# VHH binders against Peroxidase 8 (PER8), part 29

Target 1, 290 residues: Peroxidase 8 (PER8), of Arabidopsis thaliana (Mouse-ear cress) (q9lnl0)
Amino acid sequence: QLRHGFYEGTCPPAESIVGRVVFNHWDRNRTVTAALLRMQFHDCVVKGCDASLLIDPTTERPSEKSVGRNAGVRGFEIIDEAKKELELVCPKTVSCADIVTIATRDSIALAGGPKFKVRTGRRDGLRSNPSDVKLLGPTVSVATSIKAFKSIGFNVSTMVALIGGGHTVGVAHCSLFQDRIKDPKMDSKLRAKLKKSCRGPNDPSVFMDQNTPFRVDNEIYRQMIQQRAILRIDDNLIRDGSTRSIVSDFAYNNKLFKESFAEAMQKMGEIGVLTGDSGEIRTNCRAFNN
Short names: E, the ipSAE of ESMFold2; O, the ipSAE of OpenDDE; V2, 0.75 times the mean of E and O plus 0.25 times the DockQ between their complexes.

## First folded at step 15 (VHH; framework vhh_7b18_3)

Design s2 (from l2 with Y105R; at its last look DockQ between E and O 0.94; V2 from the best seeds 0.88)
Fold by OpenDDE, look of step 15:
Structure s2 (fold): chain B 290 residues (1-290), chain A 118 residues (1-118)
Amino acid sequence: as target 1 above (290 residues)
Amino acid sequence: QVQLVETGGGLVQPGGSLRLSCAASGFTFTRYDMGWARQVPGKGLEWVSYITSGGDTEYQDSVKGRFTISRDNAKSTVYLQMNSLKPEDTAVYYCARYSDSGWKRDYWGQGTQVTVSS
C-alpha cells in the first residue's frame, strides 16, 4: 500500500536522488516541468500510474509510446538517469512509477508551483498497449472532458486544475490550435501573432501560457478570461457555464489554484496504482524485466 | 550529425555588449526550439534564454531586460544579444537544441567564453 516515506527502510536516499537529477535537468532546461507533467498525466490516465508509458516499442511489440498523442512526450532521459543512479545504490528497489511521481512533484516546485507530499510504493506495470491509450484532444468539449475525468474519479474542479495547471507551462504546436487562429473571439492581437508564428514550416511551437510559460501559476486562467487561450479546450473552460466560475476563481486567486493543483496532482498520481506483489520493479524503465 | 557552433564571445567591460551567434547544422532547424545556457567554473549549467520554433521567447530573471534571444531560420542561426553586461554574466555560454520528443536528447555546442571585467 502507498505510504509516506515508503523507502525509508529500503532506500533512504531514493527521493533525494530523484530530486537532484530533476534539479540538474531543470536548471539547464526549464521546460522539464512541462515535460514531466505531461509524462505523468499521459501515464496515469491510461490504465493507472504504472509507468507503462515508459516502455519502448519494438518491431514485434508496439507500446503506449507508439501512439501519436504520446509522440511529443519528453523527459524519459530524466527518468532513466534517476533509475540508473538508484539501481547503483538500491538495486531493484524503487519503481519507475514512483520515480515519475517524485520527479514530477519536484519539477512543479522548482517552477514555483505548490509543494506537496506524495505517497510512494508504486510498482511498475506489466502491460503497455497502444489500444489502451484514450487521451483527450485539444478541441474536446467541456462536457466530454468532464465525463472522461469523472470516469476516473475526478470532479469538475479537479479537472479544471489539472487542465489549466498542465497548460500553464509548455508549448503547443500550431497544428493543435488552427481552429483558434480562425476564431474571431480570440484576442485579435494574439491571433495576429499566432498567425505569424504559424506561417513557418515544420509545425512551429508557441507557449500555451504567453506570459509565464516556465512557471506553474494561475496565469493560464487569467489568459483564458482575456480571450487569450491557445487551445480550444482552455477557451471552452472559460466559456462553459459549468467551469466558468472555477476558472474565474483560479484566475483571481493563485493560492487557491496552487492548493487545488497540489491536491489534484496527488490524486492523479494515485490512479490505478499497483502495490504489494502486483506488477514489478523494473531495472530498466524502458523495458519489462522478462 | 547535429552541430552547434557558438561564436561572438570575448572580453568586455561592465556595461558593454556582446552578440553571440550559434550556427546550427545537421538537423531541420525550424522544427526545434533553441536556447542558451551558461556555466560558471565550478557551478552547474544554468538556463539563460529559450526561443520556440514559433518565435516565442523566455528569459532567466537575472537577464531579463538585458538579453534578447532571436533566430534566423533562413540561416539556421540563433542569436543572443547581451546588453548591459555585468561581471556576474561571466561564463561559458552554450547554445542548445532542445528535444521535441521522448526519443531525442538536448544537444549543446562547445561553448563560447564571455568575460565581463573592468
Scores: ipSAE 0.917, ipTM 0.957, lowest interface PAE 0.4, mean pLDDT 95
Fold by ESMFold2, look of step 15:
Structure s2 (fold): chain B 290 residues (1-290), chain A 118 residues (1-118)
Amino acid sequence: as target 1 above (290 residues)
Amino acid sequence: QVQLVETGGGLVQPGGSLRLSCAASGFTFTRYDMGWARQVPGKGLEWVSYITSGGDTEYQDSVKGRFTISRDNAKSTVYLQMNSLKPEDTAVYYCARYSDSGWKRDYWGQGTQVTVSS
């Protein structure tokens, strides 16, 4: 029961309110796109796009935020601000899950990525358990990644669009790519630069897309072809026969990448959604309703 | 207590240069990405430049080639070298420490005024 324009009768300004909040944050902090992409992915692949990731733990009750793979997820204040404004205009109407979906879509467009429509009508989940979090790390094989993505309904092309598209912005810390700087096949100039960057204390960070780190574009795939991918999984995409041609297609055709990424993001935003009478409409995205 | 203190602003003619400094304290400086934003008269706060804790840098298109961000980890200080200044660069410039997780917020300094005028 997801549809385009779900709120046009019940909260006409819903998407414009979210868009303005996202723009205000993005204009001063261009890392918003990376933050929201990661937030939506981590929410959607863990029991569906139901905003379960947003629930804060308490002293008596952990949440998905308690899991180490979610420790770097950020941008929750953007969702809170949008929700606060929406509750003033349309009380108990716009779900946190829809806010995450709309906000991520808008942040992609702001960063030069595709503009695309999303269907809305999601409701918010009623559970957030650490044991539900099953996220793969950056060194998994392509075969393992293909199996994981198929288990949530994605083919190989969608997987390549999401992995590269999710890494065209954002940073990685040195602990996540030590295997890359030890790999003599990596571009020698970049490898030398990374060795120097990673000698600093406290697990330094670098851009995952060394050329256009704040733009959503196909540059990450061009970096993969040039042996300049930061993360092992990204390098594996150009090395593996099952994904190599898709990487090449995206690298040589930015329009194809953007269309494929938009379609992939639309599909990801609909994983396991709650609609109709399921779930709730939270008044505070960080906590279940009473 | 996180503190960011900007200095180095002032009045300069078009084509001139200024160097902004941001002294950081109250946190482990080397754990954080840092940057600059500016509030232009009549407009909102906009991002200017970003530097990762590993030393990677990026810039807003309008300042690329003219501004250079750097950091000195030993002094816990971020710099913004601003060359070829234009009247449209007139703004209050804020140093930023960017959040690296959902439990930590962005922090901003008090700002330093840069005025580019004949």
Scores: ipSAE 0.800, ipTM 0.916, lowest interface PAE 1.0, mean pLDDT 93
ESMFold2 (binder alone), look of step 15: mean pLDDT 85; pTM 0.858

Design s3 (from l2 with G102A; at its last look DockQ between E and O 0.01; V2 from the best seeds 0.00; counts 0 for: pae E 17.1 > 2, placed apart)
Fold by OpenDDE, look of step 15:
Structure s3 (fold): chain B 290 residues (1-290), chain A 118 residues (1-118)
Amino acid sequence: as target 1 above (290 residues)
Amino acid sequence: QVQLVETGGGLVQPGGSLRLSCAASGFTFTRYDMGWARQVPGKGLEWVSYITSGGDTEYQDSVKGRFTISRDNAKSTVYLQMNSLKPEDTAVYYCARYSDSAWKYDYWGQGTQVTVSS
């Protein structure tokens, strides 16, 4: 079972090692926060937080990484580095799933987001199947999104916190928001800017949060209200009657957002976890032990 | 072969300006986000500025308002305009490519020395 301080008796330096590795990467690359957030989300919402996303595909055996929606997920080397150090100090003790969870938490805090505790004791899954990957696209309706999040036990407020919190950092490629560039309701100045940015070849990327793209804050919600949402789903959140008030509350109360986001992240990190004798402790996060 | 070559470093007095250039070759420049980092002897690599392939920019707090990152896709070059330089800006400055597949600077230049001293 998950508990606070799970490794106190088996690997006391576990969390500090992960934290140090994350800090070193973050200090030279502030996009780490966005990467790890995306990684954890794409892992957890697909059959639970079991690090199944980390498995490399082979010619004979595809993995969750093989799915197009996961093609842009990054940060695996951070996890690998943490795992390598942990295996030297505490061999076969700390799961990749826990490393992802701890790393994501720490990266959020580094980016000015809320500090929160996480329970540990996760084990790594024994399955990574592309067919299991059912991720929502950037143009999804709020109704569809709500239904999807409810299916994994999340309410509307938690959904809004996770979507906005995840989008307040990171980049989006132009191919993901062509519909927004053509939307006359989008802020005209931003629309013009994006049109210019997206004229270039090779699917250029822009910040989803145009003001504080490296900070975990409520700025993305303020931009939603200002008709400056980049992705359609973000624009839909402020326009839909079921989520509008939540977006507004977060936009005008960063403390509320941070608290809500912390709770949401804690909850997300515990979706469908394996504990006890279930799953395994991988020695290599990119491969099953057998 | 991927190459990044920094130029433009030198000695400048406090309050002075420098413009760094990073010439990129060996890859499709427009596909990649780019950035600058700096390293003081005995310290770790420190992030300075970031520019997306689409041209969006972000800066470390310590350089905001003073430094400007830009890119010329036609020349496959990224720039760092450094104004109002301070002694604490003294470091070796590195140009870096951000890979979508690797969450680290997968390539960086040899670095260029920037020294701010009276």
Scores: ipSAE 0.765, ipTM 0.893, lowest interface PAE 0.7, mean pLDDT 94
Fold by ESMFold2, look of step 15:
Structure s3 (fold): chain B 290 residues (1-290), chain A 118 residues (1-118)
Amino acid sequence: as target 1 above (290 residues)
Amino acid sequence: QVQLVETGGGLVQPGGSLRLSCAASGFTFTRYDMGWARQVPGKGLEWVSYITSGGDTEYQDSVKGRFTISRDNAKSTVYLQMNSLKPEDTAVYYCARYSDSAWKYDYWGQGTQVTVSS
């Protein structure tokens, strides 16, 4: 069972060790929050928060990392460093899934986002197959997105918090938003800037939050209102009647956004978790135990 | 329940040929672009070739002229004819379905090993 303080008796320093490792990386590289947010989202929505995403492919077996949607996921070395320290202090005790969850929470707080508690007690999955990866693309309709989020237990408000909150930091490749560059309703100055940026070689990236790309805050929703959303799905959130008022509420109330995002992240971190004697406690987060 | 099953891998000498097959089920095959990717030891996953629902093909530069992708809509099967094989072609080869809505490959097979060595 998940509970607060799951490791208090078996590995008392668990959360502080993860927090220190995350802080050290974040202090040197503010993009850590974007990396960990994406890591947790991609792990949790694909067969639950079981750290299946962390498994490296081998010559004989691809993994979730092998799928193109996951090609941009990074930050695995942060999880590895935390796991290495935890194995020295509490061997075979703290799951990789819990490390990802704790690390993500701590990175959000470091980037100016909400501070919130997470329950722990997750165990690590025994399967990492590319065929399990079913992530929505950036041009899906709001209706399609609502159905997908409902299928994992999230209402519309939670969906808007997660989509915008997940895009308040991080980048998108130019190939993902060519339809936006051609949209005359997009802010004309930004559209011109993006056309120039996207002429660069090798499918360049831009920040999804053009104003505060390293802070977890409500600015992405203000960008949506100003017709400056990079991705089609983000622009759709302000245009669609089922989500428009929620976007507006978050854009004009940063506290409401942060509270909603914290609740959404707490719920996301508990999707499909393995507990008790299910799964395993990996000794190396990149590989199943032998 | 989308399924892709690759067959036809094996051990072959440099300069030899292999034909990979990918049997598809659980979706309307004729409406989807299909592709092959490979996991080369030490280099990760890379795309190899794709074929559109209409039969147009494209190839990574390193295999162009040596590999031919094709499809048989009646059998819901994609093929990869690999000629003039080189040791660098040694990899696990995966068949994949392209999702236009996701702008990426969304379903993958379990893979078939191709080994090119003397």
Scores: ipSAE 0.000, ipTM 0.100, lowest interface PAE 17.1, mean pLDDT 87
ESMFold2 (binder alone), look of step 15: mean pLDDT 89; pTM 0.895

Design s4 (from l2 with G102V; at its last look DockQ between E and O 0.66; V2 from the best seeds 0.00; counts 0 for: pae E 3.5 > 2)
Fold by OpenDDE, look of step 15:
Structure s4 (fold): chain B 290 residues (1-290), chain A 118 residues (1-118)
Amino acid sequence: as target 1 above (290 residues)
Amino acid sequence: QVQLVETGGGLVQPGGSLRLSCAASGFTFTRYDMGWARQVPGKGLEWVSYITSGGDTEYQDSVKGRFTISRDNAKSTVYLQMNSLKPEDTAVYYCARYSDSVWKYDYWGQGTQVTVSS
C-alpha cells in the first residue's frame, strides 16, 4: 500500500533526486509546472496513476501518447532524467508513477503553490492503450464534468480546484477557445487581444491565466469572475449555479484555494494506483520491461 | 536543423541598455513559444523571459519593468530589450525555443555575453 516515506528503507535519496532534477528544469523553464500538472492529470484520470502515459508508441503498438489530446503533453525529459539518476543509485526501485507524482508536487511548490506530502509506493502499469483515453474537452459542460469527476470519486469542490488549479498555469492554443473569442459575454478587451493573437498561423498559444501564468494561485478564478476565462469550461464554472459559489470562494481566498488544491492533488495522485506485486518497476519509463 | 543564434551582447555601464536578438532557423518559428535565460558563471541557468507564439509575455521578477521581450515572426527573431541594466544582470544570455509536444524538447542557442560594469 501507499505510505509516506515508502523509500526510506530502499532508496533514501529518491525524493531528493527527483526534487533536484525538477528544480533544475524549472529554474530555466517556468512552464515545467504546467507541463507536469498536465502530465499527471492525463495519466491519472486514464485508468489510474500508473505512468501508462509515458510509454512511447511504436509502429506495431500504439500507446496513450498516440491520442491527439496527449500530443501537447510535455515534461517527459524531466521524468527520464530523474529515472536515469535513480537507476544508478537504486536500480529497479523507484517507479515511474512515483517519479511523476513527486515531480509534480515539487513543481507546484516551486511555482508558489501549496506544499503537500504524497504517499509513495506506486508501481508502473503494464498497459497503455489509446482506446482508454477519455479526456474532457475544453468546451465541456459543468454537468458533464461533474459526472466524470464523480465517476472517479471526486466531489464538485475537488473538481473546481483541479480544473482551475490546472489552468492557472500554462498555455492554450487558439483552436481550443474559438468559441470564446466569438462570445459577446467575454471581456471585450481580452476578446480583442485574443483575436489579434489568433490571427497568426500555426495555432498560436496564449496564457490561460493572463496575469500570473507561471504561478499556482487563485488568479484564474478571479479572472473567471471578470469574464476573462479563456477556456469555455472555465467560463462555465463561474456561470453554473452548482460551481459558482466555489469559484467565488477560491477567487477571494487564495489560502482556501491552496488548501483545496493540495488536497485535490493528493487525491488525484492516488487514483487507481498499482501497489505490492501489481504492475512493475520500469527501468525505462518509456517502455515496458518486456 | 534547429538553430538559435544570439547577438547584441556586450559591455555596458550600470543604467545602460542593450538589445539582444535571437535569429531562429530550421523550424516553423510561429509555432513555438520562445524565451530567454541567463547563466552566471558557477550558477545554474535561470529563466528570464517568456513569449508565447501568440505574443503573451512573462518575466522573472528581477527584470520586470526593465526588460521587454518581443518577437518578429516575419524575421523569425525574438528580442530582449534590456534597460536600466545592473551589475547583477551580468551573465551569458541564451535564447530558447520551448517544446510544444510530446516529441519536442527545448533548444538553446550558444549564448551571448552581457557584462554590466562601471
Scores: ipSAE 0.918, ipTM 0.957, lowest interface PAE 0.4, mean pLDDT 95
Fold by ESMFold2, look of step 15:
Structure s4 (fold): chain B 290 residues (1-290), chain A 118 residues (1-118)
Amino acid sequence: as target 1 above (290 residues)
Amino acid sequence: QVQLVETGGGLVQPGGSLRLSCAASGFTFTRYDMGWARQVPGKGLEWVSYITSGGDTEYQDSVKGRFTISRDNAKSTVYLQMNSLKPEDTAVYYCARYSDSVWKYDYWGQGTQVTVSS
């Protein structure tokens, strides 16, 4: 079973080691928070938070990394570095799934987001199949999104916290928001700026939060209110009656957003976890044990 | 082979200005977000500024309003205009190319020394 401080007896420095590795990467590259948020979400919604996403494909066997929706996931080297150090001090003790959870929590705090505790004791999954990957794109309706989040146990408020909270940092490439550039209701100054940005070759990127792109805060919800959301799904949250009031609540109360986001991240990190004697403790996060 | 070559460092008085350049080669420059980090003596690298391939920019709080990052895609070059320099800006400044996918890592250049002393 998951509990706070799971490693206090078996690997006392576990969380501090992960924290230092994450800090060192984050200090020089502020996109780490966006990378780890996406990594954890993509891992957890596919058969639970079991680090199945981390498995590299081989010539004989594809993995979840082989699916196009996962092609932009980054930050695996951060998990590898933490695992390498943990294996030196506490061999075969700290799961890759727990490293992802702790790393993501720490990266959120570094980016000015909420500080929160996570329970640990996750074990690593024994399969990584492309066919298990069911991820929705950025143009889905709110109704479709509500159904998808409900199927993994999230209510509408949790969904709004995760979608906006997951997009308050990071970039989107122009191919993902062409419909927004064509939308005359989008803030006209931003729309013109994006048209210029997207003329460049090789699918240019822009910040999803145009004001505070490296801070985990409620600014994305303020951008939604102002017709400045980059992705269609984010704009839909302010336009749809089932989510509009939640967007407004977060936009006008940063503390409420941060508390809601922390709770949502705690819930997401516990989807379908393996504990006890289920799964394994990988020695290399990129490969199943022999 | 990826190469990032920083130039433009030097000694400057507090309140002065410097313009750093980063010549990039060995990769498709327009695919990548770029930036600057710096290493204060005895410390690790800390982020200074970021520019997306689409031209969006952001800065660490201590340099906002004083530093300006830009990129020239035709010349595959990133710039950092540094104004109102302070002694605490003294560091080796590194140009960065940021990872864009599952299979790539961040890359830093060799650095250029900036010294701000009275």
Scores: ipSAE 0.840, ipTM 0.926, lowest interface PAE 0.6, mean pLDDT 93
ESMFold2 (binder alone), look of step 15: mean pLDDT 88; pTM 0.890
ESMFold2, look of step 16: ipSAE 0.632; ipTM 0.865
ESMFold2 (binder alone), look of step 16: mean pLDDT 88; pTM 0.893
OpenDDE, look of step 16: ipSAE 0.862; ipTM 0.929
ESMFold2, look of step 19: ipSAE 0.433; ipTM 0.783
ESMFold2 (binder alone), look of step 19: mean pLDDT 88; pTM 0.888
OpenDDE, look of step 19: ipSAE 0.917; ipTM 0.956

Design s5 (from l2 with D106Q; at its last look DockQ between E and O 0.72; V2 from the best seeds 0.80)
Fold by OpenDDE, look of step 15:
Structure s5 (fold): chain B 290 residues (1-290), chain A 118 residues (1-118)
Amino acid sequence: as target 1 above (290 residues)
Amino acid sequence: QVQLVETGGGLVQPGGSLRLSCAASGFTFTRYDMGWARQVPGKGLEWVSYITSGGDTEYQDSVKGRFTISRDNAKSTVYLQMNSLKPEDTAVYYCARYSDSGWKYQYWGQGTQVTVSS
């Protein structure tokens, strides 16, 4: 079962090792926070937080990485480095799933987000199947999103916290928001800017949060209110009656957002986890032990 | 192979200016976000500036208002205009290609020395 300080008796330096690795990467690359957030989300909402996303595909055996929605996920090298160090001091002890969870938490804090504790004791899954990947697209309706999040035990407020919190850092490729560029309701100045940015070849990327793209804060919600949301789902959150008030509350109260986001992240990190004798402890996060 | 070559470093007095250039080759330049980091001897590499492939920019707080990152896609080059330089800006400056997707790794150049001293 998950508990605080799970590794105190088996690998006391576990969390500190992960934290140090994350810091080093974050210090030279501030996009690490967005990368790890996306990684954890894409792992956890697909059959639980079992590090199934980390499995590399082979010619003979595809994995969750093979799915288009996961093509942009990054941060695997961070997990690998942490795992490598952990295996030296505590072989076959710390799961990849826990490494992802700890790393994501620490990266959020580094980016000015809330500090929160996580329970550990996760084990790694034995399955990584592309067919299991059912991720929402950037143009999804609020109703569809709510239904999806409810199916995994999340309420509307938690959903809004996770969506906005995940989008307040990181980039979006132009191909993901072509509908927004054509939307007359979008802020005209931003629309013009994005049109210019997206003229370039090879699907250019822009910050989803145009003001504080490397900070975990409530700025994305403020921009939603200002009709400056990049992704359609973010714009839908402020326009839909079921989420509008939540967006407003977060936009005007960063403390509330941070608290809500912390709770949401804690909850997300515990979706469908394997514990006890379930699953395995991988020695290589990119491959099953057998 | 991926290559990043930094130039433009040197010795400058406080309040002076330098313009760094990073010539990129071996990959589709327009597909990748680029940036600069710097390292002081005995310290870790720290992020300085970031530019998306779409042209959005971000800066470390310590350099905001003084440094400007830009890119010329036609020349596959990223620039760092450094104004109002301070002694604390002294470091080796590295150009970086940031990974865009998947399990690709970040690439760095050899670095260029910037020294700010009276």
Scores: ipSAE 0.906, ipTM 0.949, lowest interface PAE 0.4, mean pLDDT 95
Fold by ESMFold2, look of step 15:
Structure s5 (fold): chain B 290 residues (1-290), chain A 118 residues (1-118)
Amino acid sequence: as target 1 above (290 residues)
Amino acid sequence: QVQLVETGGGLVQPGGSLRLSCAASGFTFTRYDMGWARQVPGKGLEWVSYITSGGDTEYQDSVKGRFTISRDNAKSTVYLQMNSLKPEDTAVYYCARYSDSGWKYQYWGQGTQVTVSS
């Protein structure tokens, strides 16, 4: 069973060790928050938060990493470093799934987002199959997105918090938003800027939040209202009647956004978790034990 | 082999300016986001500025408005224009290439010393 302070008796320094590792990476590389947000989301929505995404493929066995939607997931080295330190002080105690959860929480706070507690006690999954991966792309309708999020237990407000909150940091490559560059309703100044940015070779990148790309805050929702969202799915949130008022609420109330995002992240981190005797505690996050 | 070579450091008085250059070679420059970090005396390595391969830029709060990062993709070069320099900007400045496949800086230059003092 998940609980706050699960490791207080078995590995008292667990959360501080993860926090220190995350801070050291974040201080010199501010893209850490975007990477960990994406990592946790991609792990949790695929058969639950069991760190199945972390498993490396072998020549004989593909893994979730083998799927194209996961090709851009990064930051595994941060999890590895935290796990290495934890194994030195508390062997076979702290799961990789908990490390991902704690690391993501800490990276959000470092980027100016909410500070929130997470429950711990997750165990690591024993399976990582490409066929389990079902991730939606950036051009899906709001209706399709609502259905997908409902299927994993999230209401519309939680969905809007996760989609926008997950895109308040990070980059998108030009191949992902060509439809936006062609949309005459997009803010004309930004559209012109993006056309220039995307003329370069090798699929150039731009910030998804054009104003505060390294801060977790409500600015992405203000950008949506101003017709400045980079991705189609983000622009759809302000255009669709079922999500428009939620986008407005977040855009005009940063405190509400931060509280809603914290709650959404807490809920996401508890999808389909393994606890008790289920799963394992991996010693190497990239490989199953034995 | 990937190589990043910084130049343009030196001694400057408070309020002065310097322009750092980073010549990059051994990789497809236009595929990568680039940036600068600095080793401040008594502190660890800290991020200074970031530029995406599409040209978007961002800065650490303490240097916003004073520093400008740019890139010349044809010359495979990253620049950091540093204006209104302060003593706390004294550091070894490193050019960074952000990894395509990871979170760690895979490659750093040798660094160039910037000293801001009277």
Scores: ipSAE 0.744, ipTM 0.888, lowest interface PAE 1.1, mean pLDDT 91
ESMFold2 (binder alone), look of step 15: mean pLDDT 84; pTM 0.849

